# VHH binders against Uncharacterized isomerase mll1393: the designs that were tried, part 24

Target 1, 302 residues: Uncharacterized isomerase mll1393, of Mesorhizobium japonicum (q98kn6)
Amino acid sequence: MQTRNYLLYDVFTTERLAGNPLAVVLDCKGLDTIAMQAIAREFNLSETVFVLPPDNPKHKNRIRIFTPDYEMPFAGHPTVGSAIALAELAGESGAGIFVLEENIGPVRCAVSRHDGAAFAEFDLAKLPEPLQLEADPQAIGAALGLAPHEIGFENHRVAFWSAGVPYVTIPVANLEAAGRIRLDNQAWSELAPRKSEWAFASPYVYCRETVNHESAFHVRMIVPGTPSYEDPATGSAAAAFAGAIMHFDAPTDGISQLWIEQGLEMGRPSRIRLELTVQGGKLASARIGGHAVKVADGKLFI
Key: E = the ipSAE of ESMFold2; O = the ipSAE of OpenDDE; V2 = 0.75 times the mean of E and O plus 0.25 times the DockQ between their complexes.

## First folded at step 13 (VHH; framework vhh_8h63_2)

Design u3 (from t6 with G98D D104N; at its last look DockQ between E and O 0.81; V2 from the best seeds 0.00; counts 0 for: pae E 3.8 > 2)
Fold by ESMFold2, look of step 13:
Structure u3 (fold): chain B 302 residues (1-302), chain A 121 residues (1-121)
Amino acid sequence: as target 1 above (302 residues)
Amino acid sequence: ELQLVESGGGLVQAGGSLTVSCAASGFTFSRYAMGWSRQAPGKERELVAGISSGGSTYYADTVKGRFTISRDNAKNTLYLQMNSLKPEDTAMYYCARDDYGRYNYPSFDYWGQGTQVTVSG
């Protein structure tokens, strides 16, 4: 008769019922991997987090991150949401800087209050790197239902980047083009590079035109499949996208903070803060951050 | 028109061997992970074996050491060599192809019509 408490947060948003939802299961010592995977399947959210005691007592916690189908080494909104959830559980003394242990390694998180809302950010463990893309940009555009002239803007071109999980970064002309994309899964599977031996990389569509005046880019990320799924807010893709920004925009030395809007078309408006530290024309470090809000809590009887 | 056509099934005595094949057409065979699933009467379909586009293989615990998956990209053909067959291996065997995959394990969304393998006691 064991029970475990869980929290439900919407991440990368200040508004409930927007952003990317996250389940956070508390006090998971003694819960085996098979059980964690089954619970993640039960929630059927993009990811579910399982909170564990840290292996290193100087760290805040260990967390494990599961999709309904498999365990992830790292994911952006689970890290942000977990950091905020854990800080809020600890009250005022829980705010600040701490380390979460993830499968990718220790992740340094900073939690603060920003205009009455909880905000968290973390340092990227791996900076973006370019990958070889064999696919023809016109074929990529066709797989999204776009004409060749709608692919690209300014000097931005289709590319392939990874900061852990690789994404095909696809500039499109404007909001109208972004709003019209429809992924042809069969066409995509014939041209996409692999993100692993078993899986094709996902398209990450972006344009300079934005709905929100504070945003630097408007983006959409579609996970191919039957059926396909559009993710409301994708931190790992924003991390990879930092590579495209560095390559094509070549920001001036110093610290740049960019808001990236996502999820608007699918009905869960989200925004991700990307911080780039540039030194000598190169990316020295980067951070992913955002807000999160508690939506619900409950108890699992397992 | 995507097609997966299995062949080579039949009746085999326990302890015997059998090879099933899958002829693929209508897509670029070498790009896709391929695999075999099976379904016995009254049971759910289960993954038996998989082979990635890069040649990595996966086997269900119930068949490890007895079954070997392979592919011939020049002939667009997938194979499953089944040795030391047991009555519990009796099932309809389906050739399978991925469309998008999962990050760290095989997952398939398209199947052929299947070929029956029956193992007598």
Scores: ipSAE 0.341, ipTM 0.717, lowest interface PAE 3.8, mean pLDDT 91
Fold by OpenDDE, look of step 13:
Structure u3 (fold): chain B 302 residues (1-302), chain A 121 residues (1-121)
Amino acid sequence: as target 1 above (302 residues)
Amino acid sequence: ELQLVESGGGLVQAGGSLTVSCAASGFTFSRYAMGWSRQAPGKERELVAGISSGGSTYYADTVKGRFTISRDNAKNTLYLQMNSLKPEDTAMYYCARDDYGRYNYPSFDYWGQGTQVTVSG
């Protein structure tokens, strides 16, 4: 038995018991994949991060990300949360840039303080690309309990985007419509494209109307299944969503920062900052960022 | 109405073979991953094998190399060929639909009534 420290963070929020929860296990040298997986299952959070020394000494750390069921090559809130956690552990109070090594490769992270709150952002490894959606958009809406007139706003239409993980992006008329969605798993499974041999793509519902005036979009992401569950903050979906924004909103050249509010309906309000760098009418780069706050620390006796 | 109807169960001697089938209706069979679970008396239901809509297969370690899962989309039928059966394979075998599998492996949400497989040692 070895004692290891762990941290709990709520990511994409400045408020405890909001955002997307994250477990960060420190000093994970000596843990094998089986052990990490078991520990992740024990925490039973969407993701648990295991911190290791970096392979490259110029990098800050190596992190491995686990769901309760499998290891992920990358995830947004684990990256943001880990970056902030590690910066805080190092006593770094100012802005800093460092690299986290992940299964997908090195991820450059920038950590800063905004209004006293820790903030981290990272560059998208992959820019969003459109995918073909075969399903009828109206049927897609219906699978969420939406009427035809509630699907879409302005020129936004149901689409399918991927920045590594594909999402069906579903614009809806307003907050009321967004708040009313209920996923019919049966209907969804009949319509939705696949993201893998074993899983369907998730719906990413969004509207222009927001609760917070500083937010550009209000979003909901529902993971299909029995039961289905909602994610309070989905970085990978925000990455995909950048494609939809570029396609439908066509932002001007320059840097645009958009706040995305998520998780409000489920009682874990979150905010993701999506930064778009547009050059020549094309997305040159994008960043995902957010705040994180430590909720707990403790010891793991394993 | 979704229906999964298993058949083909029975008594077989250890070392023997048996094929169970599942007739599916009430959904677009070809779009779904399917699989088999089993439950022995006093034990929890366990995943036995899965097959994706694309034909990828997954097997529990306990049955790997002995069982083969397959599907016929034209017939809306799922199969499990069980070879080299052991007494510990005795269980109620349930046909299952993977409503929304996990990224790398099946996760079943719907089951049929089951078909009993008994292996005598």
Scores: ipSAE 0.416, ipTM 0.766, lowest interface PAE 1.0, mean pLDDT 94
ESMFold2 (binder alone), look of step 13: mean pLDDT 83; pTM 0.844

Design u4 (from t6 with S107K; at its last look DockQ between E and O 0.56; V2 from the best seeds 0.61)
Fold by OpenDDE, look of step 13:
Structure u4 (fold): chain B 302 residues (1-302), chain A 121 residues (1-121)
Amino acid sequence: as target 1 above (302 residues)
Amino acid sequence: ELQLVESGGGLVQAGGSLTVSCAASGFTFSRYAMGWSRQAPGKERELVAGISSGGSTYYADTVKGRFTISRDNAKNTLYLQMNSLKPEDTAMYYCARGDYGRYDYPKFDYWGQGTQVTVSG
C-alpha cells in the first residue's frame, strides 16, 4: 500500500463548491490503468486526473484523465484545473507557460493570476466546424420544452458544431427560456444527431441575456440520459460554440475575449473564457480558459 | 411506450450455448445503440455487450470470444448468442437501450424485465 496525495479543485470558478469538480492525484508513477480507473470510480467525479512525470523533460507533467468509466484523451476542465494545481504546487505566483502531456499530445497551457485568482488557458487543438443537422429546429426546441418563438435570437439559429466533440447549439430568446428548458430524452433521442458511435449529441443552449453583465452568453449543457444531467461548465462545448459565434456574430479581426456563464440554474455557477483570434474574417485560433480553486486535499491509501 | 422484452433464458449446462432475444418497441430501434447487461445475485449489474446503431460492438472482457451481440433492425430485435457458458455467467440478463451519456462509451438508460440464464456446473 502506498500513500498518494490528491487535490480537489473546482474548475471554471473562483468559488468553492461551484464550477466543475476535479480530482487531481499526484505522484502516480507506478499506477497502472486498472488502478487509475478504479480510483476514478472511487472519486466518482466527471473526471479524475492522474499526474505523472513528463516523457519530455521540457514539459511540466504528463496527465491522464479518467472518467468513472474510461480514460479520456483530453478534457477542458481537467486541463485547466491541472495546470493551476501544478502551478500552485510549484509555488509559481506569476504568469507561466508550460506544456502538459495528454493522450492527444502536448497541450500548451498558460497560467496567470487575475485579481488574486488563479487562471489557466489552453489553445484549442481543433477549430470548430459546422456539421449537418437534419432535425427540424422547432422539433429540437420542443424537445427542450421550448415554444417556437423562444428559439433563436437575432440571426442565431439552431446549428450543429464540433471542435472535436459535436454539440447542437440552440439559441434561445432569453434567460427565462433558458431557465425553463427540460430535456425530453425520448424526443431528443429521436431527433438528435450523434456525437459519437455510442451517444447522441448534447444540447448546448445559449442566450445573449446574462445574469452577470460581464458575461457575453448564458449557456446550459444538458447530457441526455435517464436521468439527464446538466454540466456546470463544458469546455468542449465552448470550443464548438466558437463556431456558432463566428458564424452568426462575425466578430471583427483581432482578439476578443468572451465570458460564458454556465451552471447557474443547477447551482454550480461557472465561467469559461473563450478567446477568439480572428484574421481575415476567419477564426485563426481560440483559447479556453478559466479559474480554479482548491477545495480539498488529502491522501489516498492504495 | 418504450418496451424491451427479453426471452430465451433458461437452464443450460456448462459449456453449452444459449441465445437470448429482446423485442423492442416504442422507439425507433435502428437509431439506438442496444446492449445487454446482467446481474448476478449479490452483484451489481454489469455491462455484457453493446452494439451501436452503426453496428460497432463492445464486449466485456469476461465474455469476449464467447458472446456475440447482434441486431435485426427490420424485426426490432436484439440478440445475444452465448457460447461456452460458465457457471459464473448465471445471471438475470437485461436488454438495454443506449446512446446516452457525455462520453464515447456505451451507456444504457433503459432495461427490460430481464430473462434468467442459469448455467449449471
Scores: ipSAE 0.563, ipTM 0.824, lowest interface PAE 0.8, mean pLDDT 94
Fold by ESMFold2, look of step 13:
Structure u4 (fold): chain B 302 residues (1-302), chain A 121 residues (1-121)
Amino acid sequence: as target 1 above (302 residues)
Amino acid sequence: ELQLVESGGGLVQAGGSLTVSCAASGFTFSRYAMGWSRQAPGKERELVAGISSGGSTYYADTVKGRFTISRDNAKNTLYLQMNSLKPEDTAMYYCARGDYGRYDYPKFDYWGQGTQVTVSG
């Protein structure tokens, strides 16, 4: 019977009506799991976040993250969006470093301002690792509707990487090739490695050519299905992609900050910042970050 | 081309056992998670059991400990062994497959025609 306030944010963007949308439901103590799942279904966004008091009083909050169908242990844009939303609710003193408790564990978040907009980032809990890929690059190209010569650029080759969630990282020649991909569900189902015992890994298509001069890479991530789903901005995939960047580009020691553009073809332009700390030619740590902007707020009558 | 054909249903006494099976064709069976659902008269269809491509299993609370899902990838066949059957297990049982490996949890959206299981008391 209590009304609950919610916020709507667009994440991985400085502009409203772009990026990956997120609903943030406030003051959720006493709300059971069935109700949270029903509310996430009602919003029908990629994820909805439910803000709870922290278990450890030194932490900022606990959050629970739901798709319309199930609860997730962690997700990138919900973490970025929640960190920014909670910092903005706290006013001028809310920026800084704090911990959000997620089902996967505590997540250290840093919130700041960049370009007049709020920016948040978090450390990867797991660095990317290479996985064995059995699929033939020619078959992968065919499953995306591309010819063999359109797969790859420079020394970049098809690979399989995970920083928690594995992705098939697929270099394509240019923006024109990236714009033409069309996933063949049947073909993909026969060649894809598994994300888990339950699911196939998704293709993460990338090229060096970009629409925005500030971007290092242009990417697309498509989940097979009927119909297939293209995600506007995929933090877990950017985390896995850091492995491909380290392997193929071999950045020199120091801190590199790269912007990755995504979602342009599906109509929600997004930008994810990947920060790589390289020591002794190896990835020592990495961060995923981005902007988020408030779009709306309101009340749920439940 | 996708076909899921259930068999093995019938009439059983309460406390008895029955195995239903599902012959699958039109896709590479071993690559997909598979499952069983059931629908009793006047009730909603419910997920009964699931088995991943790697053999991990899920069971609804109402059947856990009594039902066993298994698969034979060489024969493209899914099984549900049902023990200690109760009258409330009476339902049409449907073989099911997921949506091109989209779901990272037990969820299925392609169904066969079903096989009737009736448990008398």
Scores: ipSAE 0.693, ipTM 0.873, lowest interface PAE 1.0, mean pLDDT 92
ESMFold2 (binder alone), look of step 13: mean pLDDT 84; pTM 0.843

Design u5 (from t6 with G98S; at its last look DockQ between E and O 0.73; V2 from the best seeds 0.64)
Fold by ESMFold2, look of step 13:
Structure u5 (fold): chain B 302 residues (1-302), chain A 121 residues (1-121)
Amino acid sequence: as target 1 above (302 residues)
Amino acid sequence: ELQLVESGGGLVQAGGSLTVSCAASGFTFSRYAMGWSRQAPGKERELVAGISSGGSTYYADTVKGRFTISRDNAKNTLYLQMNSLKPEDTAMYYCARSDYGRYDYPSFDYWGQGTQVTVSG
């Protein structure tokens, strides 16, 4: 029998029992892929991370990221959570800039303190691009249980964006409208564009009105299904949403840092920081970041 | 109301062939990934084959090269052509549909009543 330590973090939050949960399994050299998949299934969280020695000794670590059913090449909250967890294990000297090796490639992470809590961020490898949306905005609103006048604000309109995973970005009038959405799975299945050959794209609902004064936008992301699943904090959607921000708000050249609040309605308040570097009216680069907090640790007897 | 009705099962000799079909109703068939799962007595249900809305296919290793999944969107019908059948292919075969396209891989959560395929040695 072997034992392996694990950590449980809540990511995109400074408060325990909020944000997006992540399990981090330490010292995983010698585990094969079948074992990692079984352990991820046992945790049954959105993702579980397995920490390995780096292939390049100048890098911090290699990590592998698994859902309960398959391995991912890269994911946002696992990267943020892992970076913070590894920095905290190293004590104060673990803060700074380092590289995590992921199946997609090396990911440069910066770990620091913001508001007295650990914060990590990384550069987007792929910037958002617009996709064609054929669906009628009024039909999209109806699939969310909203009337036509509740869809849109200012010059913001329903659109379809991807920075790797595509999302239907849906502006709504205010917090009250956002709070009332209820996804009609059947209606959505009739109009949604695809995110892949196997799946429909998910709605990403947003409004300018926010609960927290530091937030630029309030958002909700719902995955269709019976029952539907609302994600507490969705890094890939925030990345896609950067395209909508660039298109509709057209921020001036320079660096903008925006907090996006998510998960409030489903009971896991979360905050994602989106950093935009704009040059010549176009997005030159972007970063995703957030806080994470340790919730638990323990041992696996496997 | 979602309905998946399988037919075409039966008894067949090892090495033989059989086609099962599934009539679908209550949803826009062409927009969904569809699949075939099977369950042998005392075993868990397993995915045998899948076909995306765009026609891409998936096959379990145990049937690859022997089974062919296809769909006719005009008739709302899904097919599984099974060739070179083996006794281990004996199972109840279920037509399957995804749960509103929630999974970004072949995965199915709705099944019909099934059609029995028995391969005698």
Scores: ipSAE 0.657, ipTM 0.870, lowest interface PAE 1.3, mean pLDDT 92
Fold by OpenDDE, look of step 13:
Structure u5 (fold): chain B 302 residues (1-302), chain A 121 residues (1-121)
Amino acid sequence: as target 1 above (302 residues)
Amino acid sequence: ELQLVESGGGLVQAGGSLTVSCAASGFTFSRYAMGWSRQAPGKERELVAGISSGGSTYYADTVKGRFTISRDNAKNTLYLQMNSLKPEDTAMYYCARSDYGRYDYPSFDYWGQGTQVTVSG
């Protein structure tokens, strides 16, 4: 039996018991995949991160990300949360840039303090691309319990975008509509495109009306299934959503920072910062960022 | 109404073969990944095999090389050909549908009533 320290962070929030929860297990050298998977299952959080020494000494650390069921090559809130956790552990109080090694490859992270709160961001490894959506947008809306007139705002229409993980982006009229959505899993499964051989793409609902005036968009992401569940903050979806924003809003050249509020309805308010670098009317690069706050620390006796 | 109706179960001697079938209705069969799970007395339900809508297959290690999952979309039917059966294969076999949008491997959340497969030693 070994003792390993772990940290719990709430990611994409400055408030404890909000945001997306993350377990970070430290000093995981010697743990095999089976053990990591078991530990992730024990924590039973959306993701658990296992911190390892980097393969490249110029990098900060290697991290492996596990859901309770499988290992992920990459995930947004684990990256943000880990970056902040590791920076704090290192006693880094200023702005810093380092690389986290993930299954997807090296991920460049920037950690800083904003108004006393720890903030981390990373560059998207893949820019969003549009995918073909075969389903009727109205039917898509109906699968969420929305009436036809509640689907869309301005020129925004139902679309299908991927920055590695595909999402059906569904603009809705307002907060009322967003707050009322309930996913009919049966209806959804009959309509939705796939994200894999074994899974349907998730709906990413958004509206321009926001609770927080600093937020550019209010969003909800529902994972289909029985039962379905909602994610408080979905970095991968925000990445995909960058495509929708570019397509429908056509931001001017330069750098735009957009805050996305998520998880409000489910009682875990989160905010994701999406930074877009636009050149020549095209998305040149994008970053996902957010805050994280330590909620707990402890020891694993395994 | 979604229905999955298994058939073909029965008693078979060790080393024997058996094919179970599942008739699906109430949904667009061809859109869904389908699979088989089994539950032996006193044990948890376990995934046996899965087949995606595209025809990709997955097998539990315990049945690899012995079982074959297939589907006929025109007939809305799922099959599991079980060869070289062992007593430990004795279980209620459930046809299952996957509408779970999270996993990149087989995960099922709708089940039939099951068909009993008993393998005698």
Scores: ipSAE 0.565, ipTM 0.841, lowest interface PAE 0.8, mean pLDDT 95
ESMFold2 (binder alone), look of step 13: mean pLDDT 84; pTM 0.853

Design u6 (from t6 with G98D S107K; at its last read DockQ between E and O 0.72; V2 from the best seeds 0.71)
Fold by ESMFold2, last read:
Structure u6 (fold): chain B 302 residues (1-302), chain A 121 residues (1-121)
Amino acid sequence: as target 1 above (302 residues)
Amino acid sequence: ELQLVESGGGLVQAGGSLTVSCAASGFTFSRYAMGWSRQAPGKERELVAGISSGGSTYYADTVKGRFTISRDNAKNTLYLQMNSLKPEDTAMYYCARDDYGRYDYPKFDYWGQGTQVTVSG
């Protein structure tokens, strides 16, 4: 019997038992892909991270990211959570910059202190772009259980954006409307654009009204299926949403830092920071970031 | 109500060919990825082939080059043409549909009751 130490972190939160949970398995040299996949299945969290020595000695580590079903080349909350977890293991509680090697390539992470807690962020590899949406916005609202007057606010309208993974961005009138969303899988399957040849794009519902006064937007992201799954915090969707923000709000040149609250309705409050660098009226760069907190550690006897 | 009804199974000699089909109802067939899984006695169910709504295909290594998945959206029917059959292909074959487009890869969570394919030597 072999043992491997693991950490459990909640990502995009300063509070334990909130945010998007992440398992981080340490010292994974010698584990093969089949074993990593089996361990990820055992944790049955959105993602499990496996920490390996870096290929380039100037880099902090290599990480591999698995869902219960397959390996991902990159994912947002695993990157944030891993960066913080590794910095804390090294005793680095202050500012620091290092590179995590991921299957997509090297990812530069900045770990710092924000509000007295560890914070990590990374640059988007791909800026958001608009996609063609042919669905009727009122039919989209009906698939979420909302009346036509509850779709939209100000100049914001239903749109389709991607910064790698596409999402249908759906403005709703207020928190009350957002709280009543219930995805009708059959209705959604009839109207949703595809994010790939195999999958429908997920709805990303947002409104200007927020529970936390420091938040710029309140959001919900629901993955179709039986049962449907509401994600506590979705970095790739926040990245796509930056396109909608740029299009509809047209922020002034300079750096804007926006907190996006998510997961409140499903019971895991989360906060994602979206940083937009605007130059000449265009998005020049963007970053996804957030806090993470250690919840538990232990040993796997495998 | 979602229904997947397989047919066309039977006994076939090794090296022979067989086509199984699946009649689908209770959903808009053309909107969904479809597939075939199989389960031999005492073995885990395995994905054999998949076809996206747009016609892109996936095949397990064990059947690639021998099996062909196709769909007829006008008839709401899924097909699996199996050539060069081996005794190892003996299994219950299940028509499968994706879970409302949840997964960004061939994965199917809805199955019919299956049709038996038996390959003898």
Scores: ipSAE 0.728, ipTM 0.894, lowest interface PAE 0.8, mean pLDDT 92
Fold by OpenDDE, fold request of step 16:
Structure u6 (fold): chain B 302 residues (1-302), chain A 121 residues (1-121)
Amino acid sequence: as target 1 above (302 residues)
Amino acid sequence: ELQLVESGGGLVQAGGSLTVSCAASGFTFSRYAMGWSRQAPGKERELVAGISSGGSTYYADTVKGRFTISRDNAKNTLYLQMNSLKPEDTAMYYCARDDYGRYDYPKFDYWGQGTQVTVSG
């Protein structure tokens, strides 16, 4: 039996008991995949991160990300949360850039402090690309319990985007419409495109009206199933959503930062910062970032 | 109403073959991943095989090379061809559907009533 330290963070928030919960297990050298999976199941959080020494000594660490059921090649809030956790452990008080090794490959992370709160961001590995959506937008709206006139705002229309993970981006009229959505699993299954061989794409609902004036968009991401559940903050969806923003809003050249509020309706308020670098009317690069706050620490006796 | 009705189970001698079928109704069969799970007395239910809507297949290590899962979308029917059966394969076999495409891997949460497969040694 070996003792290992673990940390609990709430990610994409500055407030404890909000955002995405994350477990970070330290010094995981010697743990095999079976053990990691079992520990992830024990924590029973959306993701548990296991920190290892890097393969490349120029990198900060290797991290492996597990859901209770399987290992993920990459996820946004585990990356952000781990970056902040590792920076804090190292006593780094200033802005720093380092690389986290993940199954998807090396991920460049920047850690800083904003208004006293720890902040981390990473570069998107893939830029968003449009995918073909065959479903009727009105039917998509109906599957969420919305009327036809509640789908869309300005020139925004239902679309299908992927920055590695595909999402159906669904603009809605306002906060009231967003707050009223209820996903009909069966209806969705009849309409939804696939995000993988085994799964349907999830709806990513958004409107320009926001609760917080600092936020550019209010969003909800619902995962189908019995029961369906809502994600407090979805980095992969924000990445895909960058495509929709580029397409419908056509931002001018330069760097723009957009805050996306999420998780308000489900009771875990979150904020994701999406940074877009636009050159020649095209998205040249993008970053996803957010805050994280330590909620707990402890020891595993495994 | 979602329904999964298994058939084809029975008693078979070790080394023998058996095909079980599942008639599905109450949903658009072709859009869902389907699978077979089994449960032996005193044991937990385990995934045996899965097939995606696109035709990709998954098999448990214990049945690889012996079992074949297939589907006929026109008939809303799922099949499991079981060859080289062993006494250890004795179980109630359940037809299964995924949970509205929630998972990126073979995982099923809806089951029929099952069909009993017994392999004598």
Scores: ipSAE 0.831, ipTM 0.940, lowest interface PAE 0.5, mean pLDDT 96
ESMFold2, look of step 13: ipSAE 0.727; ipTM 0.889
ESMFold2 (binder alone), look of step 13: mean pLDDT 82; pTM 0.829
OpenDDE, look of step 13: ipSAE 0.590; ipTM 0.841
ESMFold2, look of step 14: ipSAE 0.726; ipTM 0.889
ESMFold2 (binder alone), look of step 14: mean pLDDT 82; pTM 0.825
OpenDDE, look of step 14: ipSAE 0.694; ipTM 0.887
ESMFold2, fold request of step 16: ipSAE 0.720, 0.693, 0.725; ipTM 0.890, 0.879, 0.895
ESMFold2 (binder alone), fold request of step 16: mean pLDDT 82, 81, 82; pTM 0.827, 0.823, 0.826
OpenDDE, fold request of step 16: ipSAE 0.673, 0.593; ipTM 0.864, 0.830
ESMFold2, look of step 23: ipSAE 0.721; ipTM 0.890
ESMFold2 (binder alone), look of step 23: mean pLDDT 81; pTM 0.822
OpenDDE, look of step 23: ipSAE 0.599; ipTM 0.832
ESMFold2, last read: ipSAE 0.714, 0.673; ipTM 0.890, 0.877
ESMFold2 (binder alone), last read: mean pLDDT 81, 82, 83; pTM 0.823, 0.831, 0.839
OpenDDE, last read: ipSAE 0.648, 0.679, 0.670; ipTM 0.854, 0.874, 0.869

